VHH binders against q9y6x5. Designs and how they scored, part 386

Target 1, 379 residues: q9y6x5
Amino acid sequence: LPPKLLLVSFDGFRADYLKNYEFPHLQNFIKEGVLVEHVKNVFITKTFPNHYSIVTGLYEESHGIVANSMYDAVTKKHFSDSNDKDPFWWNEAVPIWVTNQLQENRSSAAAMWPGTDVPIHDTISSYFMNYNSSVSFEERLNNITMWLNNSNPPVTFATLYWEEPDASGHKYGPEDKENMSRVLKKIDDLIGDLVQRLKMLGLWENLNVIITSDHGMTQCSQDRLINLDSCIDHSYYTLIDLSPVAAILPKINRTEVYNKLKNCSPHMNVYLKEDIPNRFYYQHNDRIQPIILVADEGWTIVLNESSQKLGDHGYDNSLPSMHPFLAAHGPAFHKGYKHSTINIVDIYPMMCHILGLKPHPNNGTFGHTKCLLVDQWCI
Below, E stands for the ipSAE of ESMFold2; O stands for the ipSAE of OpenDDE; V2 stands for 0.75 times the mean of E and O plus 0.25 times the DockQ between their complexes.

## First folded at step 17 (VHH)

Design ha8 (framework vhh_7uia_1; at its last look DockQ between E and O 0.76; V2 from the best seeds 0.00; counts 0 for: pae E 3.7 > 2)
Fold by ESMFold2, look of step 17:
Structure ha8 (fold): chain B 379 residues (1-379), chain A 124 residues (1-124)
Amino acid sequence: as target 1 above (379 residues)
Amino acid sequence: QLQLVETGGGLVKPGGSLRLSCVVSGFTFSSQAMAWVRQAPGKELEWVSSISGSGGSTYYEDSVKGRFTISTDNAKNTLYLQMSSLKPEDTAVYYCARVQYTYHSGTWVPFDYWGQGTQVTVSS
């Protein structure tokens, strides 16, 4: 039979949670499979961009989902959490589920992975759930396993998305051990439920499963606020995105706006688009605004008000606090192998290899993940 | 006419053994994943074990691993559960079920046909 892959994301799962909290079910999953301890994600370290990078193998500037909030000056279109369905935003890349289901006798299924309820290049996931955060993990899992088990043509690639621990990480902060222990125990139980469901259905030995995440989480504080209204009149710019990477569209001379902002806080870097560090790969897209403000780890950019969040993400992707992990199990993967680091864009060419798909041009390096795979020389 | 019939239940002392049988008719036995599911008195249904359609892969709930063995005899259209080292906690009605999603009570459920069940009682 053709190889099958289930890609699972637990949003905001910081890599060092694995060593700082107890995960009996996830540790059993890892013991029978592989672990990548740190995944270096893409800048900015936000949900929509990084989930799209996983499934396209592209930096944000190349796939066009450059933030959770975007503006395109040419078309005058806006993108947000509540306005994410226009294919315009997604069509600068081809995600793996589109490539997969265009193959002879293959389908794709999705339980709420970002973009899977959008017709990208006139192609929507063959089976999908419209995004609705109130739908339980159990219902998402039941639908995805039903599609894996019952579909014609067969589902060979499936995605499953869950909002935790990101939602709780924002609410409590990653340093709140009591609340985060409870949250992470619940997530470990969900992983146990996933594995048990696959065993019960007879799928466990023939299905490749990747459990990963898009980013980590850092602790915030009311003592670490950067108040933009103290530095610049809001009439001089349009705010496209706020924190921790603010996207600034000047309404007046760009240099004048830059000069008002550059000394606003010692805890914030201010970049003209052309001066954004090359290591971010975050310059060559019209959706990246002329000025960006990058807060230091744990600092929050605000508009003359306090922040409700105790944890956040979106910071510099070199920060260990922004890095997730990757674990995998299945016939394509070794048993009991541990790997230190890959780039998040490396996941896409690895998945294409497992599924026998020709990858689109991408920024990933297949060689970085070869040691995870049983059919490859580990060099 | 599709039918699943369990036999082999009974009363046994702790540490004892039983072999449950499920004779099937009305479908291609060797192409279908099959399961054993149990319900203890006053408890919810609990998955026990599954076997893949061609009889190649077997799976067990953690509490029964190493004590129970699922198998098939395709010539007799029969599914088995060999139970050993039985404990009082294993007391339940045991059902044979076909692994196939069906729509029931507003949701998809993973078992579409069930046998009538056979009682297993483990007591001293």
Scores: ipSAE 0.389, ipTM 0.796, lowest interface PAE 3.7, mean pLDDT 92
Fold by OpenDDE, look of step 17:
Structure ha8 (fold): chain B 379 residues (1-379), chain A 124 residues (1-124)
Amino acid sequence: as target 1 above (379 residues)
Amino acid sequence: QLQLVETGGGLVKPGGSLRLSCVVSGFTFSSQAMAWVRQAPGKELEWVSSISGSGGSTYYEDSVKGRFTISTDNAKNTLYLQMSSLKPEDTAVYYCARVQYTYHSGTWVPFDYWGQGTQVTVSS
């Protein structure tokens, strides 16, 4: 039988939550599998971009999902969480579920993973759920496991997405111990439900499972605001994305807009597109706007509107607060092994290896994950 | 035409043992995962144990780990649940079930066939 892999994402699960809170179910999962303590995600550290990087192995400039909100100047199209189903935005890369599904006697399934309800390169996941935040984890899990068991051709790759602890992180801030403890307890219980369900079905020993996240969360405050209206008139630009990385489309001369913004705040770096630091791998795409503003950690870019968020993400991907974790279990993985750090793009070639898929060109390094795999030499 | 018949239940004192049997007709255990589930009075159905189709993997809910053992005899088409160190909280009707998704009551459920159940009562 072909190998099977379930990829699970808990949105906004900061890596150090594992050190600061108790996760009995997740720790048991880790004990029987592997842990990568820190995953360096891609810049910007937002949901859609990083989820697509996980399944493509590409930096954002390469796979074309460069933010949760995008604008294409040629087509005049907009991308957002409420408008994300146009294949135009996704077709600059081939996600793993498409590659998998195009193989002989294989199919893919998805429960609300970004992009999975979109025909990418004229291929949509054989089984998928349209995104609906009101659908319970249980229902999502039930569908995924049903597809893993009943499908013909067999589902060999499946994804499962859950919105927490991101939503709560935004609401309460990651430093709210009382509320985040409650939220993270629920997450651990869901992991328990997942494991129990797989055991109940007799799948646990033979199914590879990866539990990861797209980004972390940093504490914000009303005392750390950058008001753009204090620096530039809103009539001089169009805001494509706001905080903590603002995408600016000038309505007047770009240089003039830049000059008005460059000294707006000591807690914000302003880049012309061509001057964006190379380490971000966030330059070579037309969907990246002419000017990018990057707020310092914990600072929020605002207009004359007050922000209600106490936590946020999207900051520099070198910041530990932005990093998620990765845990895995199954026949492909060692037991009781912990690894310090990988890049989020490294997950793709690893998954391809596990599934016996030829990877598309990608930015990941298979060597970074060899120590996690039983069939590979470590180092 | 498919039938599961549970036996072996009864009254037992705390700390006692019981062995449940489930005789299957209409299919074989070969490559077929099987499970035990139970329902206590006033409680929801609870998964207890599963065995893979090959018989190579066994799984248990946390509350019964170390006390219960699931097994099969393929030649007899019989599923077993050896229960030891029984507790009052183990009191329930026990069902054997074939692990196979089926659509029921508006949703997919992981068991398509199960028996009439056998009563297990643990009491002093």
Scores: ipSAE 0.734, ipTM 0.908, lowest interface PAE 0.7, mean pLDDT 95
ESMFold2 (binder alone), look of step 17: mean pLDDT 78; pTM 0.774

Design ha9 (framework vhh_7uia_1; at its last look DockQ between E and O 0.85; V2 from the best seeds 0.00; counts 0 for: pae E 4.5 > 2, SAP .679 > .668)
Fold by OpenDDE, look of step 17:
Structure ha9 (fold): chain B 379 residues (1-379), chain A 124 residues (1-124)
Amino acid sequence: as target 1 above (379 residues)
Amino acid sequence: QLQLVETGGGLVKPGGSLRLSCVVSGFTFSSYAMAWVRQAPGKELEWVSSISGSGGQTYYEDSVKGRFTISTDNAKNTLYLQMSSLKPEDTAVYYCARVQYTYTGSTWVPFDYWGQGTQVTVSS
């Protein structure tokens, strides 16, 4: 039988939640599998970019999804969560479900993973759900497992996406222990449901399952605001993305805009595109705007409007609060093994290996995940 | 023509044992995973145990682990559930089901054929 892999994402699951809260179902999952305690995600640490990095192994500058909100100056197109269906935005890379589906006697399935409801390189997942936040986890799980068990050609790669604990993190802030405890318990229960469903169907032993996330969450406050209107007139620029990494499109001379912003706040770094730190791998794409503003951890960039978010993400990808985790179980993985850190782009070559796929050129390092795999030597 | 028939249910005291049987006809038993599910009065249907077609893999709900054992006899085309250390909470109608997704007209469900069920009552 061909190897099978289910990739699951719980949006905004901060890595240290595992240390600060109880997850009996997830811990049982980990006990029988592997854990990577911290996954260094890509900059910016936002949902669409990082989910696409997981399935492409590429930095954001390479796969072209550089933010949740984007603007292309040539085509005058806009990208957002409500406008993400244009293949134009996705076609700068080949996600793994496309690679998988192009193989003989294989198909891919997806439940609301970013990009999976879009024909990328004229290929759309054989089975997919259009994104709808109102659809329950149960229904998503039911469809995914149905496709895994009842498809011809067989589904060998599937993705499952869930919006929590991100939404709640934004609402309550990650430091709200009372509310986040409730939310995270629900997440653990969903993991329990997932495992039980796979066991019920007889899939558990032979299915590789990865549970991960795209980013973490940091605490915000009304006392930590950076008001751009105090530094520059709104008529001088177009805001493509706001916080915590603002993408600025100048309407006047770029240098003048930069000079007005560079000293706006001691809690915000201002970069010309060419001066963006190399460590971010966030420079070599036309979709990155001429000026970016990067707020310090926990600071929110605002206009003359108050932010209602008590938690946010998108900050420097070196910050622990931005890091997700990765857990995995299945025939490809060891049992009871814990690993400290990997890069999020390392997941792609690992998944390709598990599925027997030739990976496209990517930024991941297969060597970083060898210790997780039973068929590899751990160096 | 396809039929599943459960037997073996009854009244038993807490701590007692029962062995359920499910005789299958109309299909090759070894070609399908099989499951036991149960429904207690006023409760939703609950999965109890599954076994692969080959019999090589067995799975159990957490509440029955260590107490229940699922098995098959392919020669007899029979599915078994050995229940031990029974508790009042195990009281339910037990069904054997063939694991195969099927469309009900409204949704996909993981079992396409069921037996009539057998009543298990655990009471002092």
Scores: ipSAE 0.525, ipTM 0.852, lowest interface PAE 0.9, mean pLDDT 95
Fold by ESMFold2, look of step 17:
Structure ha9 (fold): chain B 379 residues (1-379), chain A 124 residues (1-124)
Amino acid sequence: as target 1 above (379 residues)
Amino acid sequence: QLQLVETGGGLVKPGGSLRLSCVVSGFTFSSYAMAWVRQAPGKELEWVSSISGSGGQTYYEDSVKGRFTISTDNAKNTLYLQMSSLKPEDTAVYYCARVQYTYTGSTWVPFDYWGQGTQVTVSS
């Protein structure tokens, strides 16, 4: 039978949750498969950018989804959660489900992974759910497994997205052990349901499954606020994105706006676009604004009011608190192997290898993931 | 006419054994995965075990692993569940089911045909 892959994301699953909380079902999954303990994601460490980096193997500056809120300086278009379906935003890259379903005798299925309900390069996933956060994990799983089981041409690549623990991480913060323990137990139960469903359907031994996430979560506090309105009048700039990486479009001289902001807080770095550190790979796209403000870990940029969030993400991608994990099981993967770290962009060329796809040009390094795979020399 | 007929249920003491059989007709038996599903008194349906159409891949719910064995005899179009080391919590009606998604009018469900069930009772 042709190789098949299911890519699953639990949004906001910080890598060290695995060591600090109980996951009997996920640990059983790992025991018979592989674990990458830390995945170094891309800056900024936000949901839309990192999910697209997983499926394209590209840095944000290269795939064009540079934040959850964007402005394109050339076309004057705006992107947000409520305005994310224009293919214009997504067309700077080719995600793996497009490449997969264009192969002879193959199709792709998607349950709400970012971008899968958009016709990217005039191609939408062969089977998909329109995004709707009210749809249960069970229904998403049921649709995905039905498509894997019943489709012609066969579904060889499928994706499944779930909003937790990100939503609860924002609400409670990662340090709230009582509430996070309850939330993470529910997620482990969902992983148990996933594995049980695949076994019940006879899919478990022949389906490759990757369980990963886009980013982690850090603790916030009302004592760690950076008030922009105290430093600069709102009339001097347009705010494209706020926290923890603010995207600032000056309405007056750019240097003047920079000078008003540079001493605003010792807990924030202020960058002119040309001065953004090279290690971020976050400079060469028109959607990256002329000035960005990068809050220190755990600090929140606000305008004039308190924040409801007790946890957040989007910070420097060198921070361990921003890193997710990756676990995988299936015929392509070793059993009982642990690996310390990969880059999130490395996942794409690994997935292409598993599926027998020629990867598009990308920033990933296949060699970083060879040790996970049974058909490769580790060194 | 597609039919699934379970037999082999009964009353047994804790630690005992039973062998359930499911004779199928009306489809190519070896082309479908098959499952055993049970329903204890007052509880929801619970998947117990599955076997691939070829018979080469078997799967078990955690609480029965090591105690139950699913198998097939393709020449007789028969599915089996060998149950050993039975416990009171194994008391249920056991159903044979064909693994195939079907639409109920509101959702897709993973079993399209069921037997009428056979009662297994484990008690002192």
Scores: ipSAE 0.312, ipTM 0.752, lowest interface PAE 4.5, mean pLDDT 92
ESMFold2 (binder alone), look of step 17: mean pLDDT 79; pTM 0.796

Design hb1 (framework vhh_7uia_1; at its last look DockQ between E and O 0.01; V2 from the best seeds 0.00; counts 0 for: pae O 7.9 > 2, placed apart)
Fold by ESMFold2, look of step 17:
Structure hb1 (fold): chain B 379 residues (1-379), chain A 123 residues (1-123)
Amino acid sequence: as target 1 above (379 residues)
Amino acid sequence: QLQLVETGGGLVKPGGSLRLSCVVSGFTFSSYDMAWVRQAPGKELEWVSSIRGSGGYTYYERSVKGRFTISTDNAKNTLYLQMSSLKPEDTAVYYCARTQYKYSGEWTPFDLWGQGTQVTVSS
């Protein structure tokens, strides 16, 4: 049978939720498959960038989706959550669903993974849903399973995206055990429904399934605000993105803007683009602005106003609070194996291997995931 | 013809209960996220509670958690807010509003509002 893969993301699923909350269905999935306890994601630890890194194997500077809000000075284009469909933003890389469906006798399907409703390199997923966050998980799953079972050429790669626990994490914060327990139980029930539906449709034994996430969540507070307006007047810069990594386009001399900001708060690092730490791999793209401000964990950059979020993400990717997990089940994967960590960019070459695809040049290391796979020597 | 109509407001004593209703017309109710937002006299709008249209996920502002319950009846195209243990601080005009959650971690600006219903909590 040709190899098939379903990639599932539950947005904002922090790795340590697995240890701190009950997941009977997900734990059964893990028991019969593999777990990577921590996935080190890419900086900045935001939704659009990390979902694209998973499917391209590239750092943000290389795939060009460098934030949830972006500006390109050459074209004068703006990217935001309300203006994300221009292929211009996505075309600096080739995501796995494009490569997959261009193979003979293969197609791809997508239920709302970021970018799958955009024609990237003039190619859109063979079957897809237009993004609408209010469409139920059940409807997304019904479409995906219908396409996996009934398509010619067959769907060999499929994606499924769900907005929780990110939405709840922002509203309550990860430390709100009562609300997060309720939310995470509902997510575990959805995973149970996923597995049950795949079993009933005869897909479970021959479909590889990856369940992962893009980032975690850290607790925020009204006591941890950085008021940008107290340090610099709006007239000196254009604000491209605000928190927790602010993207600053100077309107006056860049050094003067830097000097106004550098002592604004001890809980914020201010970087000229050239001085961004090399470990971030976040420098070599024109969409990265000349100055960035990086708040410390749990701190929020605001414009002389309060923040309504109790949880947030986007911080330094070395922080355990920013790390998701990865679980997988299927014929390509061992059963009952736990692995400590991989880099999020390693997922792409692993997926290419499972599907028999030649990966594009990327930043992942296939060797980091070999121990998850039955057809590889672990050491 | 897109419309949100709130009902169920009124005068109640502290500790009392009310049920607000928001009847929706002109769009597929379950395809959107819905919220209750209130405005006390002389104050700005304050988010109270939200519900995801498809998943039954509910969210509550800290001061109303455990006292208020948001729910929907998709067959009746109606959003509810069950309020209990009401306090004088809950006095406000209550609006229902439509939104959607986005990848950015933000809800869109509310793009459709009801006219509001007055809730007054006093002796």
Scores: ipSAE 0.445, ipTM 0.743, lowest interface PAE 2.5, mean pLDDT 92
Fold by OpenDDE, look of step 17:
Structure hb1 (fold): chain B 379 residues (1-379), chain A 123 residues (1-123)
Amino acid sequence: as target 1 above (379 residues)
Amino acid sequence: QLQLVETGGGLVKPGGSLRLSCVVSGFTFSSYDMAWVRQAPGKELEWVSSIRGSGGYTYYERSVKGRFTISTDNAKNTLYLQMSSLKPEDTAVYYCARTQYKYSGEWTPFDLWGQGTQVTVSS
């Protein structure tokens, strides 16, 4: 049988949740599979960019989804969560589901993974759900498993996306043990449902399953705010993205805007585009604005309006609080193997290997995941 | 006591066959992936084959695929490597190994090794 792979994302699942909370179902999943404790994600540590990095193996500057909110100065187009279906934004890369589907006797399926409801390079997933946050996990799971089990050509790659614990992390903050315990319990139960469904359908033994996330969550506070209005008049720039990484489009001289912002707060780094640190791999794309502001961990960039979020993400990708995890189970993976860390872009070449796909050029390193795979040797 | 003991190695002519055995003590195959690893003189360790304790999936290094067969006999607690169409390049010490204990955190994929058995393919 051709190899099959299901990629599951629980948005905003911070890696250290595994250490601080109990996950009976996920632990069972891990026990019979592999765990990567920390996944270093890409900068900025936001949902759309990192999900696209997982399935392309590319840094944000390369795949072109550089934020959840973007602006293209040439076309005057805007990208946002409410306006994300224009292929213009996605066509700078080829996601794995497209590659997979273009192969003979293969098809792809998706349940609300970012970009999967968009024709990318004139190819859309054979099976997909339009994004709707109101659709239950159960319904998403039922569709995915149905497609995995009954499709012709067979679905060999599928994605499943869920919005928690991100939404709750924003609402409660990751340090709210009471509320987050409840939320994470629900997540674990969903993982239980996933495993049970797969077993019931006879898919469990033959299906490779990856459970991961795009980013973590850090605690925010009303006491840690950076008010841009205190530093610069809003008429001098257009805000493309706000916090914790603000994208600034100057309406006046860039240098003047920069000078007004550079000392705005000791808890915020201000970069001209050309001065963005190389380690972020966040420079070589026209969609990155001329000035970016990067708040320190736990600080929120605001205008005169106050933020009500108690948790947020998007910060420096070297921060542990921003890191998700990866767990996997199936014929391709070892049993009971624990790995310390990988880069999020490393997932793509691994998935390509599992599926027997030739990967597009990418920033991942297959060598980083070899130890997870039964058909590879790592020393 | 946890132990792996390999047997079955020896001298064989090119094109010949050997069957290696690895007797396992102290644990059951169903809980672990098992592997054969070999080391040729002056070369690094090389993964040869693996078998899942559960599911029975088998995996092979490219150069041995189609020639070697990994299998288990749970009743005998024994791992096997049937080698056919042997080549001089297959000359090595062959080790059976168990995957690392669950959550050990070690970087090495294996935590238990046999003493090894010498396989020499020569005309």
Scores: ipSAE 0.016, ipTM 0.328, lowest interface PAE 7.9, mean pLDDT 93
ESMFold2 (binder alone), look of step 17: mean pLDDT 86; pTM 0.887

